VH-VL binders against UPF0735 ACT domain-containing protein LBUL_1260. Designs and how they scored, part 3

Target 1, 144 residues: UPF0735 ACT domain-containing protein LBUL_1260, of Lactobacillus delbrueckii subsp. bulgaricus (q049t6)
Amino acid sequence: MADYFYVHKKILPDYLEKVLEAREMLDSREAATVTEATERVGISRNTYYRYKDYVFRAKDPARGQQAVLSLLLADLPGALSAVLTCVTDHRASVLTISQAIPLASHASVLMSLDLAGLKGDINTLLADLKSLPFVKNLQLAGLE

## First folded at step 1 (VH-VL)

Design il5 (framework fv_iluzanebart)
Fold by ESMFold2-Fast, scan of step 1:
Structure il5 (fold): chain C 144 residues (1-144), chain A 123 residues (1-123), chain B 107 residues (1-107)
Amino acid sequence: as target 1 above (144 residues)
Amino acid sequence: EVQLVQSGAEVKKPGESLKISCKGSGYSFTSYWIGWVRQMPGKGLEWMGIIYPGDSDTRYSPSFQGQVTISADKSISTAYLQWSSLKASDTAMYFCARDLYDFWSGYYYFDYWGQGTLVTVSS
Amino acid sequence: EIVMTQSPATLSVSPGERATLSCRASQSVSSNLAWFQQKPGQAPRLLIYGASTRATGIPARFSGSGSGTEFTLTISSLQPEDFAVYYCQQYNSYPYTFGQGTKVDIK
């Protein structure tokens, strides 16, 4: 979604992370009331209510359901199959795949993934894909 | 503040079972991975495995796969490390640690550690 | 698995001097390397992550550098509380692996 983007917390006001912490305390029952949660993290109740519906953690499904990956894949038997298996082991789905003709032993691949069923974190999926010996130049081209 | 509190020291005999705990507080327990690290007397640190309490996704070091079980109970913000049958070679200090997401790298590193649980296995 | 090798095994320095510790990875870990300090009877303490980023609350005298397979931790103007064992750890791939440690001792 165009209204959401993936940004490092360093450039954000510190109270946004505190809003997330307060909400998580309420969801886990570590705090019984909004007043208790906000006092413990050091923000006002007004700050909590203004931002609670607009900030989410990266692993939270509300951040988006799709990713676009760009990579170079070695032209070897089973290379693409291993990539697909890695994706499905993390319970993500491949929506589209585009592979260019192999040049100099590698092919450019662009993959669109459905993250709705993703088990764990997208960062863990990316790490596992990058660890495959026939995968190079893996990058996240888009996230929505 | 973020805190990980581990269960007390244990003295066991070979063949006995054991379950030790690591309770997180001061943060969203289900939003961070918890890892277990072993340190044998006078030796360095060995990564054993990691669990995501939100969905119980668990990864083990090959050296510890089948030797221990890592689990978590998110209702009480507690992670566990369990042995079905202890060996003398399991004598060590066991640490739990929280993994923090590094946005720039897309990987995780340990930021906060528990105080450790000393496990002594002898006849 | 990636093997992490630290050198020297023991480093003897005087207070106020600079200490430089090395860590080598058997294959590239990019900049996904952390440094930890451990004192006897205590849990490890995170000093540096991302090879060069100082963790919250860590004094400016600690600095990290390097990428790929060669990394260094530098402690400028060593203080009495800095005598400890230091470990490097790669978090580039599972299983995570630690170096064997460098003991920083008083001369």
Scores: ipSAE 0.000, ipTM 0.478, lowest interface PAE 18.0, mean pLDDT 82

Design il6 (framework fv_iluzanebart)
Fold by ESMFold2-Fast, scan of step 1:
Structure il6 (fold): chain C 144 residues (1-144), chain A 125 residues (1-125), chain B 107 residues (1-107)
Amino acid sequence: as target 1 above (144 residues)
Amino acid sequence: EVQLVQSGAEVKKPGESLKISCKGSGYSFTSYWIGWVRQMPGKGLEWMGIIYPGDSDTRYSPSFQGQVTISADKSISTAYLQWSSLKASDTAMYFCARHVTYTSGGYTITYFDYWGQGTLVTVSS
Amino acid sequence: EIVMTQSPATLSVSPGERATLSCRASQSVSSYLAWFQQKPGQAPRLLIYGASTRATGIPARFSGSGSGTEFTLTISSLQPEDFAVYYCQQYNSYPLTFGQGTKVDIK
């Protein structure tokens, strides 16, 4: 009952892939502004804003866009949900999660993330996760 | 903790300009859209527009396009809502709110999660 | 724009009773619907997003359901602090639009 399905890009309007290209230029900092990015790929700013939140490249872990995070999470209701929300707010996806039984007031958590859809860079995601009051000792254990 | 703190109440005359502020803290300010919502006295909520502080891209509601200007200064984690010439009909409470975007179950979700306390703007003739 | 209509305008209930609030969209918004609570003199507070997902820190007595054009917010055992105005909001398409609100008051 998902809202997304796989469709070969050949049957789609060509500007949809250009929307993805413009967004990727902004996310990678190749373009400083939406105006610059959209002019480079040849679409209007209105086209970019209309479609930017509804078109994504198919996730392919084989492309090596994965991260492994290690952290200590406070044993409080909603703490894990807040971490997951922060990850998905950056359009990263959780591939695996392993949580140890809490010892004292914190539990060790190991998370594998799919960064194919990541909005912005991983350092911004890490900074936001570190700002959560119930997250301690956050570390990037692996990046591919 | 995520917090949005807005500037204090304003009392203005019709035709005057005004700029109110919304300062974010406790998160990466440049990574989330900030939206503005109007609530007229005794009325419901109206979405005005959003800005992405990382590159100052803005999107306006058609009802507010050309009537207000939304801007941000990422160096001080502050978003702004501005009028060049106020009208009595602009009397309202104005809220800023953080606009969340994420992907769940193969779809993109956008909504407001954290709100500022509101700025009351009174325009009296 | 998508018009959001809430009913009833005012709902009078006694503490401990179940409250059911309705929200209708003029066209399908899929599951892209949020519910907010607003108390006098305060900013709105997010309760539910994605039609049925409870926001962090929101008590289990609040639940949301529905998809497409018909949505419901249920408060299973109303507490004194739950007397407030409740708004639904669609975020399926721009401009984002809110319902006019349902005031939940003491019977």
Scores: ipSAE 0.000, ipTM 0.464, lowest interface PAE 20.4, mean pLDDT 80

Design il7 (framework fv_iluzanebart)
Fold by ESMFold2-Fast, scan of step 1:
Structure il7 (fold): chain C 144 residues (1-144), chain A 122 residues (1-122), chain B 107 residues (1-107)
Amino acid sequence: as target 1 above (144 residues)
Amino acid sequence: EVQLVQSGAEVKKPGESLKISCKGSGYSFTSYWIGWVRQMPGKGLEWMGIIYPGDSDTRYSPSFQGQVTISADKSISTAYLQWSSLKASDTAMYFCARLGIAVAGTYYFDYWGQGTLVTVSS
Amino acid sequence: EIVMTQSPATLSVSPGERATLSCRASQSVSSYLAWFQQKPGQAPRLLIYGASTRATGIPARFSGSGSGTEFTLTISSLQPEDFAVYYCQQYNNWPYTFGQGTKVDIK
């Protein structure tokens, strides 16, 4: 969602990380109840319910993080579709795509990605994109 | 063509175990979350939980935590919903659905299985 | 948990008329709201996502609007095949939640 942004935990209250820990205990069934989980991490049930739907760890589905990729793509049928499929196969979403005037048989492409749903890490996505035979000069131009 | 095919109808007695399946085809099975939805006879839809088949990361709706187990076998592109001990109140239609990707990692059901009717009676 | 409330519970409409269905969220879900159609004996079918974006293959007579807590699904000229139960679903916060449905039947 546009309402999420990636924030360093240093500037956040410590109870937000404890909310994440309590939720992880419940999801993994290390704790059977909200009361048990919140007591173990040292927060109130009210704190847990207030924040549990608004704070997520890296790689969780609901967090705001973006990447900008730069690449040269062969001017071949299906080349762009393969790139887009690879991105969505890693649970990233394409926010924008911009193509420069083709140079010879290759087009310069800039892609902005939403990494909120990303499964694994960005390096795994980059490795798989680089393995596509029609992709050249793939670079991570920005990450935030 | 994206397709989700569920196992056939089941008739069970209280206390019996059951495992139903949802097989995906026509897309990268390990790259999309699969969700399970319950619909009790004459009632609306209830979200049960989701699984990411690539690493079996599972998340349950609070009302279904401990009531069912969701799992997946990525080698055969199949997700599962399992009960250790069925109750008459588990009588319902169960749907699996693939979760499409929206901005900021939110999900919506874009493709659905045909449903598996589970009847639990003495 | 975000509670989704749909109204009316039942809507009686003649073919060719406009149907308007409402969905209210107990707290803001921004635009992360989907609409589904379900006919007897069938799986739900996605109609709208992102509050107003039609899914692939969905006729133009279906339109969605709203943001925050108030949402509307409009069927501009109801066809015989549109008699069904309609559900709204928020996907802004986990757990994702459905409304209880609005049944659209023949007047």
Scores: ipSAE 0.000, ipTM 0.477, lowest interface PAE 16.3, mean pLDDT 82

Design il8 (framework fv_iluzanebart)
Fold by ESMFold2-Fast, scan of step 1:
Structure il8 (fold): chain C 144 residues (1-144), chain A 124 residues (1-124), chain B 107 residues (1-107)
Amino acid sequence: as target 1 above (144 residues)
Amino acid sequence: EVQLVQSGAEVKKPGESLKISCKGSGYSFTSYWIGWVRQMPGKGLEWMGIIYPGDSDTRYSPSFQGQVTISADKSISTAYLQWSSLKASDTAMYFCARQSYTFTWSSGYYMDVWGQGTLVTVSS
Amino acid sequence: EIVMTQSPATLSVSPGERATLSCRASQSVSSNLAWFQQKPGQAPRLLIYGASTRATGIPARFSGSGSGTEFTLTISSLQPEDFAVYYCQQYNSYPLTFGQGTKVDIK
């Protein structure tokens, strides 16, 4: 994902935003065909096909972005509660959580988070979770 | 009979590399974190970082991030602290210590068993 | 990072007297606080963990108390072998941090 950059649209050609508009019309069924969508936004079919797979709108974390975290948690009273408190203190919501039976001294935990309300960015949340002394091997397993 | 045994004293010149060791015995080495603590001559204790030998997960103090590398070889129950290029300011006693659990509601890891220390002297 | 501050820096006590050492955290560390003893040329020795639990083999004259930000280590009847430097250490949050130490010296 080093291949994708966050770039202000002011420095981009205007047809790239029109490619996004045409694709959105097709996805919402406002246009039934590629020909109809491209004619309505004022680009050629060739322009649409050339760029449609390389231009995307940035996800807004405050509007339904989701993350999946994988971690190992010490099998200690209060360990899971502290993790959940850290998540909610950052204004993220826990959607799902699954915990395996502890092996030796740690349990595998997988949790899905709703980042719509997230205070700050995901890296700050990850750093704070990693600072908890009973959390280890914390990984960001997925980000949508 | 839980023990941590550290490698012997080292005398080095600035710019040289160094790797010191901490060997655990009498317990399940892969089930406990191992931390490293620095004590400069005449000064107090500074926590450097920690490793879980079971999967080599490491955490560093911000003051030591990028200055040292902590690693472990679980096949010989040994943790390591390594410098790529020593400085005179690295002159200190270095301790390794095992981290154990409190098993209380607030839960945390505390250092219960310590190595004897490795004196590192860096001078020109 | 959580800053640990110990007081006094040096405490002069006669054998048989009570010594009281203080440790303050800049933020709450709950009860995740340990006390260590260090003698010259030796590794630190764990005395107390969980603010008040004596480690195995530690004499009953050592006791710890406190929670949150204010902690105390008490040595009820100081023995000759107790003259040493004492460190408090929080393990509630990374990075783990130590106090600067209190030296218990003979009067």
Scores: ipSAE 0.000, ipTM 0.483, lowest interface PAE 19.4, mean pLDDT 83

Design il9 (framework fv_iluzanebart)
Fold by ESMFold2-Fast, scan of step 1:
Structure il9 (fold): chain C 144 residues (1-144), chain A 121 residues (1-121), chain B 107 residues (1-107)
Amino acid sequence: as target 1 above (144 residues)
Amino acid sequence: EVQLVQSGAEVKKPGESLKISCKGSGYSFTSYWIGWVRQMPGKGLEWMGIIYPGDSDTRYSPSFQGQVTISADKSISTAYLQWSSLKASDTAMYFCARRGYSYGLTYFDYWGQGTLVTVSS
Amino acid sequence: EIVMTQSPATLSVSPGERATLSCRASQSVSSYLAWFQQKPGQAPRLLIYGASTRATGIPARFSGSGSGTEFTLTISSLQPEDFAVYYCQQYNNWPLTFGQGTKVDIK
């Protein structure tokens, strides 16, 4: 692990995002000085200087080679087949499937996907999967 | 430079057919979904549907299923929105938009300028 | 379909003031929410996607936050060019749905 790690901003102090906003104002020339930028976002100059070299927005193309999906799948003939067809129609490849024994009406499924050939984008695939009547609680559990 | 250029304004009568276009340039047209969005005069935005030009896979909003046809011709990088029989209620601005993506995030990133369609007798 | 509700319908703000716009989804859309700006006679312009990621070329004064059902767009110091209608849009479920819009007017 390098010196930087990827963390959801909900667990971070609000002023860290404001440091990013102030820096971006300066970079875009929307603010001419640090004083102007920090006043506009509501942080002190000391806070800006303390953190400006240590906080950065995650670059969008950091993930997308592989995805992990979790879902509840109805214990019905053709349910898994329909999910697999949806995945392959989007040109994603299934790397692994982990399916728990069905209890009553649904089984817990974990599915790992190779996204190298993915058609367009993953959210279109996720929306299609969520529209299937036998799929519940579908979420993107991870991206590589 | 990515651009979506739409066909010009149309004035039509009820019952007439119409096909408007959205031409993409500056990117791989067959690699991105194209969506259509309606905006009635003075109203907000309504998603109508999307198409993947690479294989013509199409999704419609339930409100527009059977009301319009979305298609694409990948040889000329053009998507289409078509009505078989226009109604006065089809009077609106119609936008096309590319559905961009970046490793698990998607959004309509580039928009056409819009095509105004006026249907009146 | 997921209903997106924006509030307020109209927000009157003076130049240099902070504007806060709200967007509520009728069910969870995770972080799959975008914000668009539209000026009269123009196509919508993408501001924010993934609830909080600014699109290319969007000034730092625009920020988005929230997840699940409650989302906020904040403009930290309103400029004259920011007076426009703002729309939120969920892309978690079919059909894709937009809020009704918040009009940001000069006070």
Scores: ipSAE 0.429, ipTM 0.769, lowest interface PAE 2.7, mean pLDDT 86

Design iv1 (framework fv_ivicentamab_arm2)
Fold by ESMFold2-Fast, scan of step 1:
Structure iv1 (fold): chain C 144 residues (1-144), chain A 122 residues (1-122), chain B 110 residues (1-110)
Amino acid sequence: as target 1 above (144 residues)
Amino acid sequence: EVQLVESGGGLVQPGGSLRLSCAASGFTVSSNYMNWVRQAPGKGLEWVSIIYSGGSTDYASWAKGRFTISRDNSKNTLYLQMNSLRAEDTAVYYCARDTYITYSGSYYFDYWGQGTLVTVSS
Amino acid sequence: AYDMTQSPSTLSASVGDRVTITCQASQSISSWLAWYQQKPGKAPKLLIHKASSLESGVPSRFKGSGSGTEFTLTISSLQPDDFATYYCQQYNSYPPLSYTFGGGTKVEIK
């Protein structure tokens, strides 16, 4: 039911990342016009206009490290709150949460975290999350 | 004020079926996790099944396919449907209320019923 | 299999004795352990959760300690009311594994 995928950029055409770079140049005012930005990154104006509203950066390089976690979470009041509290106690921030409809006793959860403020290391956070009785199959799906 | 009262136990033949009831008062069954725990005569405690507040369920591996936990929110009552009963299912069956804590783990039992005896015998 | 082992299975003691019951987990459960007391013909009663947190109304002579894989329930001065069977329960794992009980320890009169 979601229109967007999390995919590795190696399988994507290289011009999609260039669309993001051109947009960043325009947003930062490093380039004053679309023509200037697209010429500098080596794509056509038509390529920029075609894709600019359909490609986005999941990771913000200015924000520091990000992690993507996959887990099964018990279908219960307080389960998600306990996970969020564990994350914020380590001074990480939750950027996105995608939760599937609960099946049997658990919901599949995918969450992305901003680790810029993390007070310890990621392994301590993962260990604490894994210790919660209502968390199963916790996996580090991505780290940058 | 919290009370759990089990009923429905009795003598049943091997291969038979029984339905246990657990009537709750002083709280709402649908707002809590509810469990069945059994104890064979002279033996220890053995967890059977849970129903979560959201309605999902889990079972001990030996209970899967034979036992079904359910609830009737209008009657504030928990049930355990037991099929294909064996002599080794002979036990006192307790219903128990699970607690959960927002900032920590749950799955221990703060209130128990008095139990109902199920005897599986020829 | 997630195993909880209690020792001893039976303990003979006199009023005023200090008794110690041990619960061993087959793998680390942090502090996610509860203790229950069961008197003959009655339902179990929660005494302690999170290894050492005493429930309201439970006498201070009961003390839980430990973390990881080894846990202890201590009754510092045994009273007549304390002759019962005691069970530990881990709740570190999610169901169905979260409700693994120890085999029980019967504290009986010497």
Scores: ipSAE 0.000, ipTM 0.480, lowest interface PAE 17.4, mean pLDDT 81

Design iv10 (framework fv_ivicentamab_arm2)
Fold by ESMFold2-Fast, scan of step 1:
Structure iv10 (fold): chain C 144 residues (1-144), chain A 125 residues (1-125), chain B 110 residues (1-110)
Amino acid sequence: as target 1 above (144 residues)
Amino acid sequence: EVQLVESGGGLVQPGGSLRLSCAASGFTVSSNYMNWVRQAPGKGLEWVSIIYSGGSTDYASWAKGRFTISRDNSKNTLYLQMNSLRAEDTAVYYCARDHTVYITSGGTYTYFDYWGQGTLVTVSS
Amino acid sequence: AYDMTQSPSTLSASVGDRVTITCQASQSISSWLAWYQQKPGKAPKLLIHKASSLESGVPSRFKGSGSGTEFTLTISSLQPDDFATYYCQQYNSYPPLSYTFGGGTKVEIK
């Protein structure tokens, strides 16, 4: 979303990370009340309520792993469909997909995958994607 | 609404060939994962082959090299070409649709939501 | 490929009985298991997917449970229409490891 930015925490006020810690204590039931959680992390209840709905961790273990793939895809009917089928056959989910206008019969594709349901390891998925005759230059751009 | 109708079964001698057909109505074969599953008389279910929506295929280890799954999108029909048939291939052959749909932002499941009524293949002399 | 073991192979029961069928996978399949009902001379019919999700139109007396390697199908009050053979099927393996069915459990009149 346009309203959210990815920034390094060292340029942010310290209390924002404490808001996340207090929320996590409440969610895990380490603390029974907002008062208890906020006192443990050293912030006011007012600070907690002010920021609790606007700060999130980029990496959430409960959501599972994510991967970003970059590839060149032949501009052929069914090419994208075959890639998506390969991904879903391995029980990965496509979160986002961006495809540029084809140049020289190939389009640049960037896709984000949710690996929470993945069967086998990611190397098997990558090998199968690379085996598709219309996929070129497949790269793992990010893994979290 | 969804219907699968198999045909092409019959009696064949060992070493012979048969081509099974599965005519689909109420949905598009090329938009789904399609399977062949067989059942020997009085026995359990055994998976044979799959064709994915993108056109790639997989087979049970004993079926590789002898059986070929294919489809004709213009006829909305699934096929199974069976070569070098053996007595142990005697079974009712079902075509079955995986629930798997074309998904751009979610996972899929591969269980069989619709089955045809089956066609009997008997391999004997 | 995964081995899928169903027990019992046959079960004799009376209308109104509570019956339980077990399916055991040789390796963890998470919750990726379906249950099918097959009546004599008919094609199998899907009852439950993802171990516990009941298909529309299937009576509430059917219940699936379990995860990992141990799964059960329970019929809380057996009806005349329920005498059939039941199969579990794992769909955790990506081919060519193949999909595997259990050996089946025949529920017959006592």
Scores: ipSAE 0.000, ipTM 0.481, lowest interface PAE 16.6, mean pLDDT 80

Design iv11 (framework fv_ivicentamab_arm2)
Fold by ESMFold2-Fast, scan of step 1:
Structure iv11 (fold): chain C 144 residues (1-144), chain A 118 residues (1-118), chain B 110 residues (1-110)
Amino acid sequence: as target 1 above (144 residues)
Amino acid sequence: EVQLVESGGGLVQPGGSLRLSCAASGFTVSSYYMNWVRQAPGKGLEWVSIIYSGGSTDYASWAKGRFTISRDNSKNTLYLQMNSLRAEDTAVYYCARDSYGGYYFDYWGQGTLVTVSS
Amino acid sequence: AYDMTQSPSTLSASVGDRVTITCQASQSISSYLAWYQQKPGKAPKLLIHKASSLESGVPSRFKGSGSGTEFTLTISSLQPDDFATYYCQQGYTITYSPYTFGGGTKVEIK
């Protein structure tokens, strides 16, 4: 289900990471009870129960994220190069790119990106891509 | 009406500690990224620290380990705990509200002067 | 590194003059640049955000322009209230580079 967002922990309430820490203490038997775990990390039992089923660590956060972007690109010299330069300026890597036959002077483009080296957040990259005059209908089609 | 009012500045000896407060009104501190920015006498603006809406924090490299940013949501107040103060920490300290997602400061307090000298 | 270089550091001008202040970023920051005005003994005041968006209540004689690495603040007809120090500030990528201010430009009476 696509009810989850990948969010950098620095913009989340610190009690959400503490919920994860409390759960990990319980799973590792470092704490025997919910009361003990929550007291050690400095949150209430109510906070723990409210959020425990909605917060999870990425299995391999060091490998970074992948994103899939869809857009319409003007069929003009330099348009694709400008998009690729924008991606590279944000220190993301293009993994794959596919371009359909142009319809009405625009081509459908699907790009998969490696965000492991991404400088800043993905919204900043998306905003910069949308600012390019030859880019239309930019959409984040997937995020892993 | 959005207001930020700093307090807690004053004269302190090198190696001493000081806690600054920033009382906010007209908005909820926990809903915004809140910052401390300082300005040495006659010098430019220098970013010190941020507390994100989520409660996580970041610091300028020179401030990390000595300064701690925090907030009390029940009092709608931002704090900066400053330890191991040095003469070069002498500055007016401003609290500043980040507008939307970490791009710019839309409101500033009046500032509070911290003087570190013998 | 996102260093911000502001020029000139000081300029002398008369009422009615057109004043231009420049701000250079060491790497592209797209349009994520703000301009602030600071009067002696006062806190900075936001004038412009996103390179060219004028804040409500700021006089139309203030204009921001630029994108990428080169930005300008122009005051089309300097008024007595405009003698102040101006700062640019980038907030493009907080994850790798915290907020960075330019060195400031003091606009003083000729």
Scores: ipSAE 0.000, ipTM 0.495, lowest interface PAE 17.2, mean pLDDT 82

